# Ledger of designs, part 8: VHH binders against Glutamate 5-kinase (proB)

Target 1, 356 residues: Glutamate 5-kinase (proB), of Aquifex aeolicus (o67209)
Amino acid sequence: MRIVFKIGSNLLETDEGDIDLSFLSKLAEGIKKLHSFGDKVLIVSSGAVLSGAKKLGIKEKPKDLTLKQALASVGQSYLMHLYDTIFSNYGLKVGQVLLTKDVFSKEKEERFKNAKSTLEKLLELGVVPVINENDAVAVEELVFGDNDFLAVYVSFMVNADLLVIFSSAGGLKDDKDRIIPVVEDIEKVFKYVRGTGTSFGTGGMRSKLEATRLATTLNIPVIITSKEENILDLRNLKTKGTLFKPSKRKLRNALKVIATLEEPKGIIVVDRGAQEALKAGKSLLPAGVVSVQGNFKRGDVVSIQNEEGLIIGKGKVNFSSEEIEKIKGLKTSEVRKLLNTTKDEVIHRDNMVIFL
Key: E = the ipSAE of ESMFold2; O = the ipSAE of OpenDDE; V2 = 0.75 times the mean of E and O plus 0.25 times the DockQ between their complexes.

## First folded at step 1 (VHH)

Design e2 (framework vhh_7sr4_2; at its last look DockQ between E and O 0.39; V2 from the best seeds 0.00; counts 0 for: pae E 13.6 > 2, grease 24.8 > 24.2)
Fold by ESMFold2, look of step 2:
Parts: structure tokens; sequence; C-alpha cells
Structure e2 (fold): chain B 356 residues (1-356), chain A 119 residues (1-119)
């Protein structure tokens, strides 16, 4: 198996605020056992800024970008020292990999390929890659919201068989505060998290669910659990936390690229009937379009949103934003006459990813 | 010209077995992930099984433990051994090739072979 572990900064701390060396040791022991089964493991680790603040005795949350970057530099060095030292006690070798958001852009294909090749080589060498955002050189426009999405993008990049997200919550809880052991339809469980509308976001369980929905759409199972977990059980998809099953339908690679590496240029709002048709695997027709937001051209990727504001998919449009404004609500024959085109669909099903 | 040609489909009784094969030409076969998908009329194609160039395999939930994908790089052929067949396995089965070496977004598909599981 190829397993990605995501570890947040809060999970690196004891209740007393010290770095949780016991958890790091437990993780290393578990990974050693996973290696004995031939599994390959990567770690996506948060916490460089917070670790730097702790090391320097800075107690206020940093507000200045330059200070955040300096703290990330200090904290990343400290964090990697701890991973290397602890993991070496179990015969494990670690390799630091620092990424920025622009690695995960279709426009910068060579950067994606280079990062992928590096990670693949590290795994071939028996090394555990420890991946974080390169906060020291990241500017605001090129920063991930948090490392939950970075973990999903890394999982996509390396074709991971499982993503495990460690969380202090220990899993997804229902309305009676019970951990839900298995989720087959992630759309049905968004009601258990509080927050504002869908987007790449920061913090909390809602952000983890948004990242999880992307991962399961990419056919990657996700486990959200606590540091009390039995690491070896995870290779068998057994958890004390929550298992999120992947989508039963495998996406073609082109659709995975649309879902991950292509930034949407606008939004198309669809009605309830169109939402159900899209969930059933049909193309988006002009008749189902309620409104269009943004300026985009034929072939651009857009987000698909329902009338409640939920992003339900992404896809490549056959028409520009201006053309869609002219044809929304019209039947196919009217579209063909108005635009003098042979295309019927606003977004063809073969160029569309639905997150429902 | 890329060609993927499926064979081995047919009618079989529940509990029976079939072996599908897919002969590939027109590309460097050893560089590609190969897979089997299936489709019932009016529905999207579902993953049945994938096999990486190095031999690692993945399976859809409904077929895990019953189906086995394999490849023979010397014959440019991918196989699907289908055991313990159920009526729900009735579909057109497609061979597919994807590359993770080339950033193309292009999938290659065969023409499909019908598998029917009925009494």
Amino acid sequence: as target 1 above (356 residues)
Amino acid sequence: EVKLVESGGGLVQPGGSLRLSCAASGFTFSDYEMGWYRQTPGKQRDLVADIYSGGDTKYGDSVKGRFTISRDNTKNTVYLQMNSLKPEDTAVYYCAAETYVEWSGYDYWGQGTQVTVSS
C-alpha cells in the first residue's frame, strides 16, 4: 500500500503544550511495521510557524508576513530535526520536501512532474518523505489554506491508496456526538459540520470534510482519526475514527486534473433538476443554467454551484460566459440557431467532475 | 494508430467464470497503466480493475476478491479473470490505457466486449 499521513500542528503537541515525542515515536514504530509489509509511507506535516514561535518564545499569533516566514524557517528546521532523530531510532530515513501551491497547477506542468519524480524516487529509496508547504517563501496568493488540501494533492500526485488525517476530534461526529465509523456518501454528512459556504478553506472539521470530498472523488479512501489510533490497523482500513469510502466511479486522469490542478475561471449556477441530472452522470444543458458569474472563454474550467451556494462540481465549458448568458434556459434547437454551433451542452459529461 | 481490442466476452451462468483479454498496439505498452471498465446502458463507465506498469493492482469494491487483472508486457496484452460471476456483473467491458508518464489528459479505449450473466 501507499499511505499518506497528514499531521496537524495541534497533534504534535501534548496537553501541556510541549512537542509530543510519544506520538512521533508511536508513528515511527507503526511506519516501521508498515514498511515490513512492503507499504510506502509519506507524511504531510503542518506546524512550522507554530513550532518556530514556540522555539523563540513568541506567544502572540504573528500578523506580519515577514515574521511568519521567519518563524516558519525556524520551526521547519526544528520539526525536521525531531522527525529525523525520532525516526532514526526505528531505522527510518526521512526526507524533507517543501512545496508551494504553484506546484499543483496545470500551467506549471514541469514543476508538478519534478515534485512527483522526487517523491517517487524517495519512496523507491525506502525514505519517508516529510512534506510541508514552503511557508518561508510563500506569498499570500500562493499559499494553501491548510495542509489538509496539500495532503490530498500529494495523495493525488503519488497515487496514494489511503489518506489518513489525524485530528484532535478523533473522527467525524454525528448530532449525538458519536463517531461515525463509516461514511459511504460524504454529501450526506456535511450537515454535521458548522461553517460558511464551500471553498478551499482553513481549519476545523469542515475544511477536513471539504478536503476529504475531493480525495474520495479522486478515488482515494480517507480515514480521519486521533493519535490514539493503532497505526497498523489502518492498512486494512480499520479505524477507531471515521472511514470515508472512495467514489465507486474511477475518474479518468483528465478529470482528476480538472478537479485538482485547474483553477476555475467562473461559476455556473444550476437549478435542482440540473443538479440531479449531473449527479446521474448527464451533461449540463443550457436549460438547467440559472446564472453565470465571471468572465471566461470556451474551454475554460468553471465551478458548478447549486442555488444554495454549494459547489457541486467543476468542468470545461463549450461556450464563453457571454454565450451562456444568451442561451441559458433555451432548448437545444434554439441554441444551435442562435450560436450557429453543433454543440448542445454547456459542459459535456466527459469534461466534468461532480462532487456529489 | 492506437488500438485496444477486447475479447472473451459472452453469456455465462451465475457462479461461472470468464477471462477477458485486451490486445494493445500503437504505443509503448509497458509505459501505460491498463484497466478494465464496465458500462450498463445509460450509465457512466465504472472502474473494474487497474494494473500499473510494475504490476500493482487496484479493484472496484464490487469485484474485489472475485476478479483478477494481469498483464503480459511481452504480448502487449492485459487480462481480466472473472470468477463467481453475478447478474450484476452484466455489462459491456472496456479496456483502457492511461499514462502517468505523459501529461496529456488523453485516454485510450477499446470498443468493448459484452458480458452477460444470466440463468
Scores: ipSAE 0.000, ipTM 0.284, lowest interface PAE 13.6, mean pLDDT 83
Fold by ESMFold2-Fast, scan of step 1:
Structure e2 (fold): chain B 356 residues (1-356), chain A 119 residues (1-119)
Amino acid sequence: as target 1 above (356 residues)
Amino acid sequence: EVKLVESGGGLVQPGGSLRLSCAASGFTFSDYEMGWYRQTPGKQRDLVADIYSGGDTKYGDSVKGRFTISRDNTKNTVYLQMNSLKPEDTAVYYCAAETYVEWSGYDYWGQGTQVTVSS
């Protein structure tokens, strides 16, 4: 079994504001036991900026990118020293891997390939990779602000069997502050996200649920749980927190690439009838298209958006943006005659990923 | 040229067993993750089982405990042992070669082999 553990900055702190060495020791002990069953483990760890600020005695949160990058450099070194020291007490070896967003781009395939090969070799050597964003060189627009999405991308890259996200909340809570034990349809539980601290809610439960939705779409189950978790129970998908079941639709690798590595070249807006059809696993037909945005050609990947402005999927188009403008609302026979083609679907179901 | 050839499908009674084979050529077999997918008319393909080059496996929930995927890198062949077959297992089964190394569009597929489970 391959398990990815995602540890956020807040989870690395004790109530006193020190780094939680007891949690790291508990995690190491659990990983040693997982290794005894033949399981392989990777860690995606935040905390570099926080660790650097503590090391340098800086109490205020950095507001400029350069200061954040400097603190991350100091903190990453300190954080890795702690992982190495604590894990060595359990006979575990760790290896640092720093990644930037461009590793997860179809256009830079060789970088993805090289990172994957490195992680596979580390796992083969019995090493626990400790992965973080390369904060020291990342630009503001390319930063993995919360590392929740980095954990999903890493889980995709290594074909993880489980992604575990540690949270101070201990799981997803309902409106009565009770942990929801199992989630089968993630769209129905977004309403339980209690607040956005900023307009985008960076690093909070909203971010964790959005990353979880991507992971479950990629057929990776996710557990959101507390530091009090029994690490060995996770092996059986049992948790004190919340288990998010993977999508029942098993995706082939080409669709996983569409969901993760393809940057969309345009947007197709669909009506509510089309949205329900897509959720039911059907293809996108011209009649369901409301509008088209951007310039794209046959075979390009586009985002699928509902009339409320929410992105609900992505897929490879059978027609260019100009062709879709001409065929929207038309019947199959009219499409075939107008475009001199046997295709009648804007996007075929086998070339489409739906996030609903 | 990547080529995948499936065999071993057929008609079987509920509770019976079948073993599917997929012979691969045209690529370095040991570098690829191999999978079995199935499809019924009017529906998209669902993953049945995957196997990494290193031997780690994944199964669909409906087949776990009943089906076993395996590979033989010396014969460039992947297998699917199907036990305790049910009528709902009736589908065309496809072999697929999957890699994150090769970005050549879609996954490589075999032609498919029909499995029918009926009394």
Scores: ipSAE 0.000, ipTM 0.336, lowest interface PAE 12.8, mean pLDDT 83
Fold by OpenDDE, look of step 2:
Structure e2 (fold): chain B 356 residues (1-356), chain A 119 residues (1-119)
Amino acid sequence: as target 1 above (356 residues)
Amino acid sequence: EVKLVESGGGLVQPGGSLRLSCAASGFTFSDYEMGWYRQTPGKQRDLVADIYSGGDTKYGDSVKGRFTISRDNTKNTVYLQMNSLKPEDTAVYYCAAETYVEWSGYDYWGQGTQVTVSS
């Protein structure tokens, strides 16, 4: 098995404000055992900025980008020192891999291939890759937002069999504050996410669920659990947290590319009816389009958003943004007349990934 | 030229069996994920079974336990053994090859073969 462990910044910190060395030791011990089973393990690590701040004695949360970048540099070095030191005690070797979002771009194939090759070679060598975002040089356009998504993309890159996200929450909790042990349909549990339902939250459980949704869409099971979890149990998908089962729907490779490597050039907002239709596996029709954002041409990939502001999918459009603006809300017969086209779908189902 | 040619379809009674074959050519067969899909008029094409290069298999829920997909890389052929056939299995069955090539996902499809389950 190939397993990706995502470790958040908060989990690397003790109540006393130090790096949680006990957790890292536990992780190392667990990974050693996993290796004995022939498993390959990758770590997606957060907390570079925080670690840097601690190292330099900075108490205030940095607001300045340059300062954040500098702190990330210092922190990443420090984190890797800890990983190396602790993991060495268990006979494990670690390697650092810093990634930016552009590594996962179809337009930059070489970067993806190089990164993948590096990770594969490390795994071949029995090394545990420790992956983090290259915050030191990352610009807004190259930021994943959080390492939850980075973990998903890494999982995709290395064809992981399992993604484990460690969380202080210990799992997804329902409205009664009980951990949901198994989620078959992730869409049904978004209602339990606490916070402003209308905005894409950076971080927290929402971000984790969004990332998880992508992972499960890519047929990767996800476990969200606490630091107290038995690492070996995870190999058997046994958890005290939440297991998110992969989608039952097969996602074609072409669609995986759309889901992960294609940068959306715009957004199409769809109505409730269209959302339901898309969920049912139908194509997106003009009648279901509420609005369009961005400037894109035929053949471009766009995000699909519902009226509540949630991204529910991605797909390749059959019409330009200008054309969609003209035909939104129209019936097929009207569209044909207006654009003198034989195309009926804004996005054909075969060119669309639905995360629902 | 990539070619996928299905065979083995036909008319069968409920409870009967069929074995579909798909002969592939024009590509490195072992590097491709092979699958069977089925489609009825007016409906979406659905996955019946898929077999990865490593031999792992996936099945649609409706066919689990009844259908078996297999591949022979020496013959560049993928098979679908269909047992305990039901009327609801009636469809055009398509062979598909799936891979990543040059940073793009490609799907190749056969012409399809009709399977009719009827008393």
Scores: ipSAE 0.231, ipTM 0.646, lowest interface PAE 2.0, mean pLDDT 90
ESMFold2 (binder alone), look of step 2: mean pLDDT 79; pTM 0.792

Design e3 (framework vhh_7aqx_2)
Fold by ESMFold2-Fast, scan of step 1:
Structure e3 (fold): chain B 356 residues (1-356), chain A 122 residues (1-122)
Amino acid sequence: as target 1 above (356 residues)
Amino acid sequence: QVQLQESGGGLVQAGGSLRLSCTTSGFTFSEYAFSWFRQAPGEEREFVGAISWSGDSTDYADSVKGRFTISRDNAKNTFYLQMNSLKTEDTAVYYCAADTLEYYSEAEYDYWGQGTQVTVSS
């Protein structure tokens, strides 16, 4: 089987602020056992900025973007040295793969093919790829980026059988603060993050659940668990944390690509009526649009968000952000006259993925 | 020099079967996802079915699901559409298409064939 492990920056750090070498050793030992059963493993690891700050003795969080990029460059080298040294103690070989988000866009299809071919060859050679964002040239989420979505994209690229996300929470907790062992329908448990006081935002449980929703929609099971996990049990979908089963709703292949490989260029916020229509498989009409965020052109992919801030889907727009701002809230007949067009949908149902 | 060429079309009676083939050249076949589209006279082109790069995943339009099957043969650089229980409504020109990213939009498919006519008589 193919397993992808996602390790965030906070999971690489002990409570004292040192790099958690014991966790990396435990992970290496577990991977060696998985390899003995013929399993293949990839790691999506954050921690470059943290590792760089440690190596240079910088105690304060960098606020300057250039400094963050410099720390990521120093830290990526140091982090890979730690992976290589620790994993070699268990007879494992690692290989560095640095990706930018644009590798997962249609405009960069040659880069996607090259990245996929490289990962497949590394797995064929018995190497454990250690994948991170190319932080030296990235501008988003350098210090707070924990690569939850990168892990999903990589899992899709290599046809992973399981995505494992490590979390200090150890899994998804219910109203009584107990870990939920199995989730069949992720939409029914999303409420435990929103409005419960559970950690959310970048690197928090909200980010992990949003990434998990995408993965399960793509038919990839996800386990969210703690550093205390028995790595070998994961090959049998057994966990001390939470197992999220693949969605019962099968998504068409082309729509899986929209969900996974197209980075959204903006956000369209829809009202409750539009959300229900989208959930029922209908197109997005201008009347259902509340607001538009970002700058995008006709044919770009955007995120679809409800009024409570939940991302509920992605789709390819028939109109630019400027055009949607003019037609939002209007009836079909008014749109056709204003834009001199035969199109009346903001997003056609065939070019849209809804996660609900 | 990318080329896609359909074959296997023709006249068939309702309830009959046809198998369309799309032979390809000029690219690495195993790196592409493949789709079939059709266009009836006076209508817009519509999606029929798709098969992923690995061959592990297929998708079909609701109107043909259970009757049509898409498959691929990497050794022959060819993919197929097996059409069973044909209806008069299936009469159309059938086009094969290749896409590296499995994208539905006709405007965004990388390569297209020239089309093959399928006519289903009552």
Scores: ipSAE 0.000, ipTM 0.129, lowest interface PAE 18.4, mean pLDDT 79

Design e4 (framework vhh_7b2m_4)
Fold by ESMFold2-Fast, scan of step 1:
Structure e4 (fold): chain B 356 residues (1-356), chain A 119 residues (1-119)
Amino acid sequence: as target 1 above (356 residues)
Amino acid sequence: EVQLVESGGGLVQAGGSLRLSCAASGFTFSDYDVGWYRQAPGKQRVVVASITSGGETKYSNSVKGRFTISRDNAKNTVYLQMNSLKPEDTAVYYCARVDIEYGWSYDYWGQGTQVTVSS
């Protein structure tokens, strides 16, 4: 099986603020054993900016993007040296892969294919790719910001069998601070999210759940767990943390592309009734459309947003933004007369992905 | 793509009030923690207040009881209501999306809005 491990900045530190060499050694030992079973492993690692700040003795928060990029440059070198040194103790070879967001764009499909080919070749050579955002040269439009989503995009790119996200919380906790062992429907557990990651609380678990929702929609199971995890148990989907089961609705590759690689050209806001219909597997009808934003043509991909401002899906439209503005709120018979068309759905269910 | 635009700053006398606004675009606003930070001339940037995606608020000790942070997810906007302003509150105020990935409590921030409190 193919397993992607996502390691956040805070997980690379001990409680004393030093780099957690013990955790990296445990991970390397586990990966060596996974390799003995024929499994392939990729790592998506944060920590470059933090590592750079520590190496340069900078304790003040960065004031601008350029300082963050400079710190990432210094820290990425240091971080890769640690991976290489520790993993070599277990006979493992690592390879650095730095990606920008534009690699995961349908319009730049050749970049996606080239990155995919590189990762496939590294895996074929028995190398563990260590992937991070290319912070040193990225502009604001090209940065991920949240490596939880980079880990999902990488998992999609390599057809991963499992995404493992390490968290200091050790999993998703319920109202009594107990780890929820298995999640079948991720939408029902968003209520347990609480921001506690910094002195002000950050909602870091919210980011992890949003990334997990995308991964499970793409039919990839996700485990959120602690550094205390037994790495070998993960190959059997057994965990001390939380297992998020993949969606039972197997998604076609075309819809996976819509969910990941298609940049939406506009937004369609839907009412509560439409949201419930969409979650039940129905198409989007004009009557359920509250507003339309942006300029797009028939066949373009748009985001579907609820009235609370949450993105709940994406899909290819049967009508342009101008046409939808004319038909929103109308019944099917009125739409057919106004647009001289046999189509009555704004987005057909077969061309739509809904995040559960 | 990700953009935060602050407004509402200005000159005000000690004891006065100002309401700052931050308009967010380019991301799903309701899913992220957001905060207000400030930087006085020659000083370090410091956190003022934050609000989680779930609506939980936290304040620095220097502004607790005087400032109130709130959000309107339908308008993709976060607000900072500043009451009983003091000359020490003079600073450029920044709105930021919060991300713990980089080891700092912010990911993106706007260009800032100047608040000047005269004695």
Scores: ipSAE 0.000, ipTM 0.165, lowest interface PAE 15.9, mean pLDDT 81

Design e5 (framework vhh_7mjh_2)
Fold by ESMFold2-Fast, scan of step 1:
Structure e5 (fold): chain B 356 residues (1-356), chain A 120 residues (1-120)
Amino acid sequence: as target 1 above (356 residues)
Amino acid sequence: EVQLVESGGGLVQPGGSLRLSCAASGFTFSDYEMSWVRQAPGKGLEWIGRIYYSGSTSYNPSLKSLVTISRDNSKNTLYLQMNSLRAEDTATYYCARGEFDWLSEYFDYWGQGTTVTVSS
């Protein structure tokens, strides 16, 4: 099996604010055991900025983007040195892979192909790839989700069997602060978490749940767990944390591309009735459209948003933004007459991904 | 019940032209993006181009001046017009539903292919 481990910056810190070498040692020991069963492992690791600050003796967390980029440059080298030295104690070899956002774009096909080929070759050689964002050349603030989405994109790229996200919370907790062991329907879990949320519990967990929703939509199971996890148990989907089961709806590859590699050109806002129809696997009809944002043409991919402002899906449109503005709220017969077309759906169900 | 059937291949002399057809059935053809892909003997798949349901096309830059993709939604048929054929164009040509990208596994359906041999 192929397992992707996502390690956030918080998980790399001890209570004293140093890098957690004992956790890296535990992880290496577990990976060595997984390798003995023929499993393949990839790591998506944050912590470059933290590692750079430690290397340069900087105590205060950097505030400006340029300093963060500089620290990430210094820290990536230091962090990889730590991975290499610790993992070598267990007979493991690591390889650095730095990726930028545009690698996961349909328009940059050669970049995706090259990154995928590199990861496949590293796995073939028995190497553990350690993947991070190429922070030194990032043009935006170093944010958010702490590479949770990068871990999902990597899991998709390598056809991972399991994504494991480490969290200080140790899993998804219910309103009595108890870890929920199994989640079959992530939509229900999102609803409960929003209702009971605190800034400490929900801030970091929100990002992890959004990434988990994408992964399970792509048919990849996710485990959110703590540093105290037994790494070997994970190969049997056994965890001290929370197991999120993959969606039972098998997604075809073209829709996985829409979900991951297509950058939306606009937004279509749908009403509650349309949202429920879409979740039931139906096409988007003009009557269900509340508003349209952006300028796009027939055949472009757009985001689908509900009235609460939540992105619930993506799909390829049959009509331009101008055409949708004219037909929104109309019945099928009126649409066909106005646009002189046999098509009546704004987005066909076969060209649409709904996130759950 | 989705089916794609290519036709129009055969032996042609260098410098000649050929028009390939792909007959589609079992789905609403006019709602789908269609692609042409070829595979030379002993080589990998090479993307030729795509056509959206609207008729807009996108081509492999290496082949754009040599080929034209078109469709007739009323006949559920996709076409590939090839001009100035060379020996290196000898390949099995495939019609595919969906997007062709560097990940060939992203194809939904593809036909069994039609062989074009360019020789003199």
Scores: ipSAE 0.000, ipTM 0.271, lowest interface PAE 12.7, mean pLDDT 82

Design e6 (framework vhh_8emy_2)
Fold by ESMFold2-Fast, scan of step 1:
Structure e6 (fold): chain B 356 residues (1-356), chain A 120 residues (1-120)
Amino acid sequence: as target 1 above (356 residues)
Amino acid sequence: QVQLQESGGGLVQPGSSLRLSCAASGFTFSDYWMHWVRQAPGKGPEWVSSISGSGDYTNYATSVKGRFSISRDNPSKTLYLQMNSLRPEDSAVYYCAKEYTLDEGYFDYRGQGTQVTVSS
């Protein structure tokens, strides 16, 4: 099986603020054992800024983007040296791969194919790829919260069997601060997370849940767990943290592309009734549309958002943004007359991905 | 020592405006994203708005977009939330929050809050 491990900056830090070499050693030992079963492992690692600050003796974390990028450059080298040294003690070889968000675009498909080929070749050679954001070219918006989604995109790219996200929280906690062992329907949990809109305003657990929702929609199970995890138990989907089960609906390849590689050209906001209909597998009708944002044409991919501002899906539209603005709230016969079409759905169920 | 102090809340009629303030100290204010979060009685906390350290980038919850405006004055280390066309649904305790890191997005150093009540 193929397993992707996502390691955040705070997870790499001990309570004293030092890099957790003990955790990296435990991880390496676990990966060595996974390799003995024929499993393949990739790591998506943050920690470059932390490592750079340690190398240069800076105790306060940088908040200036230029200083952060400079520290990431110093720290990426140091962090990779630590991975190489520690993993070599277990006979493991590592390889650095730095990716930017534009690798995960249908318009730049050649970059996606090249990155995929590189990762496949590294795995074939028995190497553990250590993947991070390319901080040298990153802007603040692309770096913030990106590594949770980077881990999902990498998992999609290599057809991973499991994504493991390490977190100081140790898993998803309920209202009584207890770890939830299994989540079958992420929507029932996600609605309790603070905020709407972008990850910038909602905190780290929301980012992890949004990334997890995408992964489970792509039929990839996700485990969110702590450093105390038994790495070998993960191959059997057993965890001390939270297991998020993959969607029971096997997604067609065309819809996986819509979910990942197609950049939305606009947003359609739907009402509560439409949201429930979409969750039940129905198409989006004009009557369910509250508002339209952006400028898009028939056949473009758009995001579907609820009135609370949560992105609940993506799909290919049968009508342009201008046409949808005119037909929202209209009856089927009126839609057909106005748009000279036999279609009455804004988005057909077969061209739509709903995040569960 | 990080400190955040919210102010500007009160009892107002529907359709009124209020401006909330958050006075920050104990850190380099201009280096951090700042956030407004609200909590209505019997409900969980709801994120309202965010602003970058420079003030050039802002985000808003869909429920307040077009009515609320977030801003900051870095020299005075003050965060603002201008609330226009207030509705009964906006009634909540409003909190100022500082982000721990640019990568993690964790909210820390939340202040004491300021009560906003919109009622006739």
Scores: ipSAE 0.000, ipTM 0.173, lowest interface PAE 14.8, mean pLDDT 80

Design e7 (framework vhh_7d4b_2)
Fold by ESMFold2-Fast, scan of step 1:
Structure e7 (fold): chain B 356 residues (1-356), chain A 120 residues (1-120)
Amino acid sequence: as target 1 above (356 residues)
Amino acid sequence: QVQLVESGGGVVQPGRSLRLSCAASGFTFSSYEMGWYRQAPGKQRELVASISSSGDYINYADSVKGRFTISRDNSKNTMYLQMNSLKPEDTAVYYCATEWEYSTGDLDYWGQGTQVTVSS
């Protein structure tokens, strides 16, 4: 079994503002036991900027990108020293892997292959990779946000069997503040993140659910749980938190690539009828297109958005943005005549990923 | 020339078994992750089972867990799907395919498909 653990910066701090060494020890002990069963573990850890600020005695959040990059440099070194020291007490070996978003791009094939090969070799050697964003060279502040999405991309890269996201909330809570033990349809539970936003940290529950939706779409189960979790129970998909079951529809790998590695070149807005058809597994027809945004060509990947502004999918288009503007709202026979084509779908179902 | 050729499909009664084979040529089979996919009329093609290049990591669709077994023989460039306790819902065209590897770009390698029909 391959398990990816995602640890946010907020989870690395105690209520007193110190690094949570007891949590790192508990995690190491659990991983040691997982290794004894032949399981492989990767960690996606935030906390570099926070750790650097602590080490340098800086009490206020940095106000510019250069200072954040400097703090991340100091903090990444300190954080890895803590992982190495604590994990070595349990006979575990750790390896640092710093990634930028360029690694998760189809256009940067060699970077993806190199990162994947490195992670596979570390796992083969019995090493626990500790992965973080390469903050020191990141051109954009918070490129992976709170690393929830980095954890999904890493899980995709290594074909993980389970993604575990640690949260101070301990799981997804219903309207009566009770942890929901199992979620089969993530669409039905987004309502429980209503109106609260994020009270602490940049991750928040909404970010975790959006990342979870991507992971389950990629057929990876996700557990959101607390620091009080029994690490060994996770190998059996048992948790004190919330288990999100993977999508019942298994995706072809090319669709997983569209969902993860393809940067959309534009947006197609669809009406309610088209949204329901797409959700039911049908292709996108011109009649269902409300508007087109951006400049793209035949074969490009675009985002699919509903009329409320929610991104509901991604797909590879059969027509350019200019062509779609001419055929939107038209019936199949009119499209074929106007574009001199045998294709009538804007996006074929086999080239489309729906997140609903 | 890359080629994937499925065999072993047919018509069977519910509860019976079939074994599908996928013979691969024209690429380094032992370096590729492989999968079995199926497509029923009017439905999107879906993954049934996948197997890593070494055979150590295997994934099954929930609907086939406990009934189907995927395996591979890298020395023979062949992948198998043992299908037990077949149900009418398993009726579909079954395809073998390479799982996308970053180095292969947009090109997916697919077989022509083999029909499996489960009926009285």
Scores: ipSAE 0.000, ipTM 0.246, lowest interface PAE 17.7, mean pLDDT 82

